# Ledger of designs, part 39: VHH binders against Bifunctional D-cysteine desulfhydrase/1-aminocyclopropane-1-carboxylate deaminase, mitochondrial (DCD)

Target 1, 364 residues: Bifunctional D-cysteine desulfhydrase/1-aminocyclopropane-1-carboxylate deaminase, mitochondrial (DCD), of Arabidopsis thaliana (Mouse-ear cress) (f4hyf3)
Amino acid sequence: SPPSWASHLRPLPSHTFSLAHLPTPIHRWNLPGLPNGTELWIKRDDFTGMELSGNKVRKLEFLMAEAVDQHADTVITIGGIQSNHCRATATASNYLNLNSHLILRTSKLLADEDPGLVGNLLVERLVGANVHLISKEEYSSIGSEALTNALKEKLEKEGKKPYVIPVGGSNSLGTWGYIEAAREIEEQLNYRPDDLKFDDIVVACGSGGTIAGISLGSWLGALKAKVHAFSVCDDPDYFYDFVQGLLDGLHAGVNSRDIVNIHNAKGKGYAMNTSEELEFVKKVASSTGVILDPVYSGKAAYGLINEITKDPKCWEGRKILFIHTGGLLGLYDKVDQMASLMGNWSRMDVSESVPRKDGVGKMF
Below, E stands for the ipSAE of ESMFold2; O stands for the ipSAE of OpenDDE; V2 stands for 0.75 times the mean of E and O plus 0.25 times the DockQ between their complexes.

## First folded at step 17 (VHH; framework vhh_7b2m_4)

Design V2 (from T3 with Y111W; at its last look DockQ between E and O 0.89; V2 from the best seeds 0.71)
Fold by ESMFold2, look of step 17:
Structure V2 (fold): chain B 364 residues (1-364), chain A 124 residues (1-124)
Amino acid sequence: as target 1 above (364 residues)
Amino acid sequence: EVQLVESGGGLVQAGGSLRLSCAASGFTFSTWAMGWYRQAPGKQRVVVASITSGGDTKYSDSVKGRFTISRDNAKNTVYLQMNSLKPEDTAVYYCAAGIPLTNYLTGEVKWRYWGQGTQVTVSS
């Protein structure tokens, strides 16, 4: 059943699946250079799984349940060529014995070519997803709804029963994934022997569903943390309006601008990185062992550190929860751009050779 | 095509034992949960036992201590060992499989795939 503080939202989900490994850990995250008294904590939603992982899995627990309850045999979704959502959807579809069709946007130069096997695309093609390429120009001019509807109609004519999932799983039903995540965080804090309470929650914003859910849950529930969303595409005004649409679809009766602060962290734009962003991802990896993806969590964490650097007094003494939304596979799309940042290597010296002598080990 | 085929049913006297098998094909058995249900004539189908992909089991109160569910992932087969059988155990027994779909409000579980059933008759 929903959390009591969310039981008035309409419509309520009818069904759910258990697909993610939950709860995910909350632990300290010791980034260097934080202001005095500032605590950074991390919620490891990158640990929701492996091939079926990231923040999108929580949304898919509701979306895939609706698909199966409606007797769908096929799932259609859409996103960028390295969409974590599309990869998670393809994997979940395979687990649930559903066919998947992915509309993937890429550059015009690459849309007519074999898309290869980099990162998320490797997993999608390995599990047998049906991949349909379009150019960014076609995506921009036609729109995601028209594209998915066209494929839906084609498959229906072939006798299939398709279910359409929007970009990033970000509709009002998918929002329940992070409403439930807010309950999970409340429960994790309640079970602790201390009185840990977060002043801030920080999360990347790609398509809006995650930030809508966590912001609404924090607002309605016990967390009451100030939610900071770092948009990695488009602009904050777009996302305030998009989130408002999701909240309205839940009959939440709240204004998006009252429950979330959206910061622009797109840099050069969606899926494009500055050298500073990639250097930050490298620095975080080497200093903490936490691997941020350069497209979502990396931009969000970089944005957070920049905000802290600009006004350290605003952040002194605060307890901040950063939600790691996953996306590790997206790193493989950046290997060429990151090559000069990577650690060194050497050829192992194996020129030493000795005969075995009465059970003493041999050296190699 | 997903298929679940039950076997091992039959006529047995009260106090006796039977071992039901459900052979599964057309899906990734190790990822899915499995269950046994039964339906007496004129009654609704009710749960007997279930087993998760990780091997955790649950039983209805009417069969606890008498029935044991198990699975063999290498053979894609789930079993129901039925001991100390009673006439009230008479029913068609159905195998169910899948990742369970849970009603968000009630917690009730629904299964996507069902076998054709095998008759178990326990005579007094």
Scores: ipSAE 0.618, ipTM 0.836, lowest interface PAE 1.0, mean pLDDT 91
Fold by OpenDDE, look of step 17:
Structure V2 (fold): chain B 364 residues (1-364), chain A 124 residues (1-124)
Amino acid sequence: as target 1 above (364 residues)
Amino acid sequence: EVQLVESGGGLVQAGGSLRLSCAASGFTFSTWAMGWYRQAPGKQRVVVASITSGGDTKYSDSVKGRFTISRDNAKNTVYLQMNSLKPEDTAVYYCAAGIPLTNYLTGEVKWRYWGQGTQVTVSS
C-alpha cells in the first residue's frame, strides 16, 4: 500500500513488481572539501541491481507492472545512446519475459552505423533488445512521444501488444518509484539509534521523474529535507515545469518550486563532460572508492561541491544525503577521455629467488 | 512459450509422503519466483508454498512443518516435498511461476503462469 502520507494522491498504482534489490544502503561519504561539521551521506541506488543498477528500476517496478496488467507482450522505450533507463528496461523486460524495443538517440553520422557494444549497449544487445537508432535531429524534430507511438503502431500491425514507457520512465506512475524511495529512507532512518536526520537531499536530474518523486516524498513525509536537483541537460525552468506536470498528474496540490531546488549542472551538455568534471570523478573514486557516472551522479556531485564552495558557511553543520543513481556502465564510453587521468601501472617484476614450479598456480 | 509440467502426484496413505516436481521451460528460471498451489474439490485454489529467486520460502499455516519447497536452478525444477500427508491435503496441486504481480493496494499476489496440475489423493 502507498505510504500513509501519499495515500491521498491520485491515481494510485494498481500493481507493482519487486525487481530492485531494496533497501539500498545509506552510508557515510567522506568527500574532500566539505565545510566544518557538514556530513555527507550517500544512498546507494546504484546497488539496486547489476544489470538493473540505478534509479530507473524503481520506476520500472510500477511501469512494468502496468504493462503486464494490460497484457502487454512488448515494451517500448526511448533514450540516449547510453541511456541507463533503456538498459534497465531491456533487462527488466527479459526478467518478465517481455520483448523490448529501444529507440536510442545518437548523432546523425552514427545513426546508420552499428552502435557498438560499449557500456549500456553491451547489456542491451546481450539481452536481445531490439535497438532502433534515431538521430538527434530526428528526435528533436519529431519528438519522443511521436517516435514511440510510431513504433507502437508498427508493432501492433505485426500483432504485438506493446506498452510504451516514456523517457526515463518519467510519468506520474513512474514517480511512485521515488515516492517509495522516500519511504524507504524514512524507514532506514527510523531504525537508526543515532536519530540521523538529513537537512538536504541531493540528486541528479535527467528526465524529472526521480526528483519529482523524492521531492514530493520528502515534502509529504517525515524526511522534510530540502531537495536539491542538479539538472544534467536542458535547463532548470524546463524541469520545474515538467515536475509540476507530474505533480499535477498525481493531484498533489504542490508547487514544484516549493519542494525542489533545481540547479543547472549540464555543463557542456547532456552526456558531455569537461576535463574538470572527469577529474572530479576520478578524484572522488580515488579518495572515497565511490564511482560516479560522469553523465548524472558525477555532474550532480560536482555541482554540489561547486555550490558548497561558493558559500561554505551556508552548508556548515548540515547533513546531506546524496542519492547515487547508478550509471557505471556509461563510464566506459568515457575511457578515452579519462585515460590520461588514470594512475600508473607496471609490469610486475618477480625476483628470480621466488620459486617457480609448473602447475603450482591452480585455477578452477 | 512458458511451460510448467507437474509430476509426482498420486494416491498415498495418511502419514505418507510425496514429492512433487514442476519442470519449467520458456523463461529464465533462476530469476523467477515459483509457487505451489492446491485446489480441493469444491474449494478455491489456495497457496501452499512459494520460493523466491533468492531461495526465500513461505508456507501456508496448514502445511508448515510438513511440506518443503525447494528449487534446482540447474534443472529448472521446483519441488514440493510433502510429508505427514493428511486426507485434508487431497487436492489438485498446481505449479506457478513468474515474478509475482502484486496488487499495490491489497498486497495480493498474482502469478502469471500455471501448470496443468497434478492430483494428490490422501486416503485415510
Scores: ipSAE 0.671, ipTM 0.893, lowest interface PAE 0.5, mean pLDDT 94
ESMFold2 (binder alone), look of step 17: mean pLDDT 84; pTM 0.838

Design V3 (from T3 with A96V; at its last look DockQ between E and O 0.82; V2 from the best seeds 0.65)
Fold by OpenDDE, look of step 17:
Structure V3 (fold): chain B 364 residues (1-364), chain A 124 residues (1-124)
Amino acid sequence: as target 1 above (364 residues)
Amino acid sequence: EVQLVESGGGLVQAGGSLRLSCAASGFTFSTWAMGWYRQAPGKQRVVVASITSGGDTKYSDSVKGRFTISRDNAKNTVYLQMNSLKPEDTAVYYCVAGIPLTNYLTGEVKYRYWGQGTQVTVSS
């Protein structure tokens, strides 16, 4: 059943699947450069699975349930060429014995070429997702909804029963994923003996569903944390409006501008990174062991540090929860850019004094 | 096409044992949760046992300690070892497969795929 503080929202989900590995852990994150007394914690939503890893599976628990409830045999979704959502959707589809079709946006030059097997593409193609490439120009001129609908109609003519999931799973139904995440966080805090309470929640924003859910949950529930979203594409105003649409779709009666603070963190643009961003990701990895994807959580964390740096006094003594939304596989698309940032390697020089004997090294 | 075919049912005396088998096809068996339901005459179908793809098992209270669910991924088969059978265990037993769909409001769960069922009759 829905959280008590969300029971008034409409419509309520009809069904849900258990797909994600929940609850995801919360632990201290010792990020360098924090002000005095500031505590940073991290919600590891990258641990929601392996192939399902990230924030998207929370939405898919509801969206895929609706698909199955509607007797769909096929799922259609859409995203960037390295969309974590598309990867998760493809995998989840196979979990549920559904066919998947992915419309993946790429450059005009690459739209007619084999997309390769890097990162999310490897998983998507391994699980047998049907990949449909579309150029950025076509995507821009035609629109996400029209593209998915066109494919839906085509598949219907072929006798399929397709269910369409929007970009990032970001609709009213998908919003429940992070409404539930808010409840999960509350529950985790309630079991703690130290009475930990967060002043702030920080999360990346790519399509708006995650921030809609977590901000609404924080607002309605017991968290009452200020939610900071860092947009990794488009602009904050776009997402305020988009989130408002989701809130209105749930009849929440809340203004998006009251419940979330959206910061522009897109940098060069979606899935594009500056050298500084990548250096930051590397630094975070080396100092904390937490691997951030450069597209979403990396930009969000980088944005957070920038905000803190601008006004350290404002952040002193605050407890911040950062939500890691996954995306590790997408990092493989950045290996060429990151190569120069990597540490040294060497051929192991084993002393001749070390005894050698054939067959002593056992292997499977 | 997903197929679940139960076998091993029959008539047994109270205190006796039966082993049900469910042969599965049409999906990647090793990645799916499996389970057993039963329906007694005039009663609703109820869950008996379930096993995750990872091998975690759950049992209804009525069969706990007496029934054991197991799986053989190499054979695409799930089993229900039923010991110390009671007349109350008389029912049609159904093999189920897949991640259960949960009603978000009521919490009721149902599986997508069901076998045809096998009759288990326990005489007093």
Scores: ipSAE 0.530, ipTM 0.848, lowest interface PAE 0.7, mean pLDDT 93
Fold by ESMFold2, look of step 17:
Structure V3 (fold): chain B 364 residues (1-364), chain A 124 residues (1-124)
Amino acid sequence: as target 1 above (364 residues)
Amino acid sequence: EVQLVESGGGLVQAGGSLRLSCAASGFTFSTWAMGWYRQAPGKQRVVVASITSGGDTKYSDSVKGRFTISRDNAKNTVYLQMNSLKPEDTAVYYCVAGIPLTNYLTGEVKYRYWGQGTQVTVSS
């Protein structure tokens, strides 16, 4: 059943699956250079799984349940060539014995070529998802809804029963994934022997569903933390309107601008990284052992640090929960750009020696 | 295509035993939950027992202590050992499989895949 503070939302989900490994850990995250008394904590939604992982699996628990309840045999979704959502959808489809069709946008030059096996695309092709390439220009001209509808009609003519999932799983049903995450955080805090309470929640904003869910849950529930969403693609005004649409679809009766603060963290734009962003990801990894993906959580954390640097007094003494939304496979798309940042290596010095006693070529 | 085929049903005297089998194909048996439901004459289908992919079992109160569910991943088969049978155990027994779909409001679980059922009749 929904959290009591969300039971008035309409429509309620009819069904759900348990697909993610939940709850995910909340622990201290000791980034250097924070203002005096400022505490940073991290919620590890990157640990919701491996190939089926990140913030996407929480949304898919509701979306895939609706697909199965409607007797779908096929799932259609759409995104960028390195979309974490498309990869998670392909994986969840296999778990549920559903075929998946992914419309993936890429550069004009690459749309007619073998897309390769880098990062998220490796997982999608390994699990046997049906990959359909389009150019960024075609995506912009035609639109995601028209593209997915065209594929839906084609598959229906072939006798299949497709279910369409929008970009990032971000519709009103998908937001229930992060409404439930808010309940999960409440329960984790209640379990603790201390009285830990967060002043702020920080999360990347890619397609809007995650920030709609967590901000609504924080507002309606016991958390009452100020939610800061760091947009990695479109301007904040677009996302205030988009989130409002999701809230309206839940009949929440709440204005998006009252429950979330949306910040610009685009840098060079979606999936494009500045050298400074990648240096930050490297610094965080070397300083803390936490690996941020460069497209979402990396940009969001970089954006948070920039906000703190601009006005440290606004952040003094605050307890901040950063939600790591996963996306580690996206690092593999950045290896060439990051090569000069990586640690050194050396050839091990070996002396002439007597061969090992148990024979040449043994691994152990 | 996913296929669940039950066997081992039949007529047995009260106090007796039967072992039901369900042969599964068309999916990765070891990753899904499996279970047994039954439908007595004039009644609705109800859960009898379930077993998770990890081997955790649950039983309805009416069969606890008398029935045992088990799975053999090497043979793609789930079993229901039914001991100390009673006339009220008379029903069609259905094998079920899948990742359980949970009704969000009620908590009721349903399975996507069902066998055709096998009749168990317990005479007094």
Scores: ipSAE 0.653, ipTM 0.849, lowest interface PAE 1.0, mean pLDDT 91
ESMFold2 (binder alone), look of step 17: mean pLDDT 82; pTM 0.825

Design V4 (from T3 with F27R T31D; at its last fold request DockQ between E and O 0.63; V2 from the best seeds 0.00; counts 0 for: SAP .669 > .668)
Fold by ESMFold2, look of step 17:
Formats: sequence, structure tokens, C-alpha cells
Structure V4 (fold): chain B 364 residues (1-364), chain A 124 residues (1-124)
Amino acid sequence: as target 1 above (364 residues)
Amino acid sequence: EVQLVESGGGLVQAGGSLRLSCAASGRTFSDWAMGWYRQAPGKQRVVVASITSGGDTKYSDSVKGRFTISRDNAKNTVYLQMNSLKPEDTAVYYCAAGIPLTNYLTGEVKYRYWGQGTQVTVSS
């Protein structure tokens, strides 16, 4: 059943799967340099699962349930070559015994070549997803809807029953993934022996479904936290309109600008990093042990720290929940850019070692 | 290709016992839940019993105390021990298996894969 505060939304999901490892932990995140009394906490949605890890699996619990309920044998989705959504869809499809077809955009020079095995693409190819390359130019001129429809028609002629999932799983049905996450956070706080309550929720915005769901849940439910979304791609005004479309598709009766504050954190643009962003990801990893992906959570956390630095008084005393949306496989796409930031190495000095007692050539 | 094969059906006298088996084969998952459903003539197919991969069981009220579901995870096989059979238990019994698909409103579970069914007839 939906949360009572969301039971008026229409349409309600018909079915769901249990795919993610939930609930995910909420714990302190002690970044240095925070204002007096400011507490940063982190929701570890990067722990939803190793291959399904990240925010995408929460959406897929509803989307894949609809696919199976409609008797689909195949799932089609689309994204960039390092899309976390496409990887999560490929692994969830295999887990549910569905075929997956991924339309992946890459540079025009590489679209006719073997795409390799970096990051998310390794997992997709390991699990046996059907990978279809297009250029960024073809994606831009044709559009995701027309591209997925073309593949759908081709597969239907082959006797398949495809189900299409939009970019990032971000339609009104997928939004239920983070409406339920809001209920999960409420329940986690209710079970605590203290009266912990968050003033702010901070999350990366890539395709809009996550921020629509968490914002609506916070607004309608008991959390009542101010939601700050950090856009890692398109400008904030685009996402206010996109989120409004999702809210309207749920008949929510609320204005997106009333429930979320969207900040620009794209830097050089989607999937491109400044040196400052990568230095920040390294600093957070070395000082806290929390690994942020450079494309989403890294940009969002960097954006948050910049806002705090700009106006510390506005953040004094506040309790902030940062949602880590996963995406760590994307680090492998940044190896060359990060190489100078990495820790040192050395050849072990064996002249100071003790010879092994049980003979030369032993492995153990 | 996933296959479910029921066996053990037949004709029994009221008060008797019968044991159904359902073996799953093909591309299967270690985390499968399994269950038994039945369909009497002219009626809708209804759940009889279910068992999770971890062994948690659930029974319909009409069979509770008389039927026992169990599974052998190594064989991907589920069993239904049916005791104290009544004429009302006469039906085609279907096994079902897979990752549970949960109705969001009711909590009722259905499965993607189904067997062809085995007839159970209880004579008075």
C-alpha cells in the first residue's frame, strides 16, 4: 500500500518488485570546515546493491514490475555510454529473466567502433545486454523517444514483447521509487531513540525522477525538509518544468517550485569534470572514506559545499541529509583525469625482508 | 527456458493424503519463491500455499493445519503434503515460481512462471 500521505496520487502503481537492499544506512558525514552547529548526514543509496547500486534501482522496482505485469520479455532503454540507469536496467533485467536492449550514445568518432569495457559498459556487456551504439549527433537530432520506438518496432517484428523505459527511469511511475524512499527515511527517523529531524535534503539531479519523488514525499509526508537539488546537466528552469510534468502525471496538485530548490552544478556540463570537482572527490574520499561518483553525487556535494562557503550563516545549526545516489562505476571513466591526484606507490624493498621458512616457490 | 513440472496428482478417498511435487528447471534463480494454486471447475485460480527461498510459509485459511508446503533448494523443487482431504479440495493444482511480483495495494503476490497443472480428485 502507498504511504497514507500519498494514497490520493493517481495513478497508483499496480505492482512492485523487491530488488534493492533496503533500508540503506543514514549516518554522520564529518566533512571538515562546516559552520558552527551544522551537521551533515548521508543516506547511502549507493548501498542498494553492487550491480543495481544507486538511485536507479528504486525506480526500477516499479518499472520492471509493470514490464512483467504486461508480459514483456524484453526491456529497451537509452542513455549515455556510461549511464548508470542503463547498467542498472541491464542487471535487473537479467535478475528477472528479461532480455535487455540498451541504446547508448557516444562520440561520432567512436560510434562505429568497439565501445570497449570501461565502467558501466563492462557490467552491461558481462551480463549480456544487447548494446546499440548511436552518435551524440544522432541522439540530439532524432530524440530518445523516436530511437526507442524504432527499436521497439524492430523487436516486435521479430516476435518480441518489448517494454520501453525512458531516460533515467524518470517518468511518473518511476517517481514512486523516491516517494517510497521518503517513507523509508520517515521510518528510520521514527525508530531512533533521539528526535533527529533534518532541515534540508540534498540530492543530485540528473533526469528528474529522483528529485520529483523525494521532494513530493518530503512535502506531503512528515519529513518537511527543504529539498535542494543540484543539477548536473540541464539548467534548473528545464528541471522545474520537467518535474512539474511528473507531478502533473501523478495528479499531485502541487507546484514544483514550491517543493524543491534546484541549483546549477553542471560545471563543464554533463559527465565532464573540472579539476576542482575531481580534487574535491579525492579529498572527500581520503578524509571520510565516502567515495562520491564524479558525475552526480560528487558535483552535488561540491555544489553544496560551495553554497555553504558562500553564505555560512544560512547553514549554521542546520541538519542536512545528503543522498548519495551511487554511480561509482563512472569513476573508471575518469582514470586519466585523476591520475595525478592518486596516492603514492612503491616497490617493496625485499632486502629488508625475512626469507620464508617453508621453502622457495611457495604461494601461501 | 524455465520449466515447472507438477507430479503426484490423482484420485483419493475423502480423509486420505496426497503429496504433490513441482520441479523447476532451465534458467532458474537461487532466490526463487514458490507456491501452489488451485482451480476448481468454473472458479478462479486461488492461492493454496507459498514458501520463500528462506523457508517462510503462508497458507490459505481453507487448508491451514491440513496442508504443508516445503522445498528442497538444492533441487529447486517444492512439495505440497495434503492431509485430511475433502471433496472441496478437488481441483487442478498449479505450481508457480519466480521473483515475487507484489500487488502494491493488496500485498498479494503472483509469479511469472507456472506449471501445466495436475488434477487432484477427492471422492466422497
Scores: ipSAE 0.685, ipTM 0.869, lowest interface PAE 0.7, mean pLDDT 90
Fold by OpenDDE, fold request of step 21:
Structure V4 (fold): chain B 364 residues (1-364), chain A 124 residues (1-124)
Amino acid sequence: as target 1 above (364 residues)
Amino acid sequence: EVQLVESGGGLVQAGGSLRLSCAASGRTFSDWAMGWYRQAPGKQRVVVASITSGGDTKYSDSVKGRFTISRDNAKNTVYLQMNSLKPEDTAVYYCAAGIPLTNYLTGEVKYRYWGQGTQVTVSS
């Protein structure tokens, strides 16, 4: 059943799949440069699975259930060339024996070429997803909804029963994914022997569904943490409006500007990184062992540190929960840009005095 | 196409034991959960036991302590060891597999793939 504090929302989901490995762990995250007394914790939603890794699977648990309820045999979704959502959707579809079609945005020059097998593309193609490339220009001029509808109509003419999932799974139904995440966090806190309470929740914003759910859950439920979203594309005003649409679709009766603070963290643009951002990701990996994707969580964490640096007193003594939304495979798309940051390698120098015999090292 | 085939059912006296097996074939996945359901004459189908891909088990109250569910992923097979059988256990037993689908309001869990069922009859 829905959380008690969300039972008034309409419509309620009818069903949900258990796709994600839940609950994901919460632990301390000791980033350098935190003010005195400030505690940073991290919710490891990158541990929701391997192929399903990240925040998107929480939405898909509801969306796929609706697809099945509608007797769909095919799933359509759309995203960037390294979309974590598309990868998770393809994987979830595979587990449910549904066909998947992915519309992936790429550059004009690359739209007519084989997209390759880097990062998320490898997983998508291994599980048998159908990939449809579209240029950024076409996407911009045609729009996400029109593109997915066009493909839907085509597949219907072929006798298929397609179910369309919007970008990032960000609709009212998908919002329930992180409403449930809020409940999960509450439960995890309740089981602790200490009286841990978070003052702030921090998360990246790419399509709006995650922040809609977690902010609504925090607002309605027992968390009552201030939610800070770092937008990695477009602008904050766009997402305030988008999130409001999701909230209204649930008849939540709340204002998006009351329940979430959205910061601009797009930098150079969606899926584009500065050298400083990549250096930050490298530093975080080296110092804490946590690997952030450069597109979402990396930008959010970088944004958070910048905000803290601007006003350290404001953050002093606060307990912050950072939600890691996954995206490890996306780093492979940044290998060329990050190569200069990786200098610790050498050819192993083995002394001639070391005994050598053919076949000692087994490779099977 | 996914197929589930049950075996091991039959007639047994009260207090006796049976071991059911369900072999899955076709396009199946190791991450799937598996379970056993039963339907007695004139009654609704009810869950008996379930096992996740990680090996977590759940039992109905009526069979707890008497039945044991297990799985062999190498054989793609799920088992139901049924001990101390009672006449009330008489039913058609169904194997189920897939990603667990939960009714959001009631909490009832079902699966997309089902076997044809095997008859278990316990005599007094």
Scores: ipSAE 0.842, ipTM 0.925, lowest interface PAE 0.4, mean pLDDT 95
ESMFold2 (binder alone), look of step 17: mean pLDDT 80; pTM 0.813
OpenDDE, look of step 17: ipSAE 0.771; ipTM 0.913
ESMFold2, look of step 18: ipSAE 0.647; ipTM 0.858
ESMFold2 (binder alone), look of step 18: mean pLDDT 81; pTM 0.818
OpenDDE, look of step 18: ipSAE 0.763; ipTM 0.906
ESMFold2, fold request of step 21: ipSAE 0.644, 0.677, 0.668; ipTM 0.862, 0.875, 0.865
ESMFold2 (binder alone), fold request of step 21: mean pLDDT 81, 80, 81; pTM 0.817, 0.808, 0.815
OpenDDE, fold request of step 21: ipSAE 0.816, 0.812; ipTM 0.922, 0.924

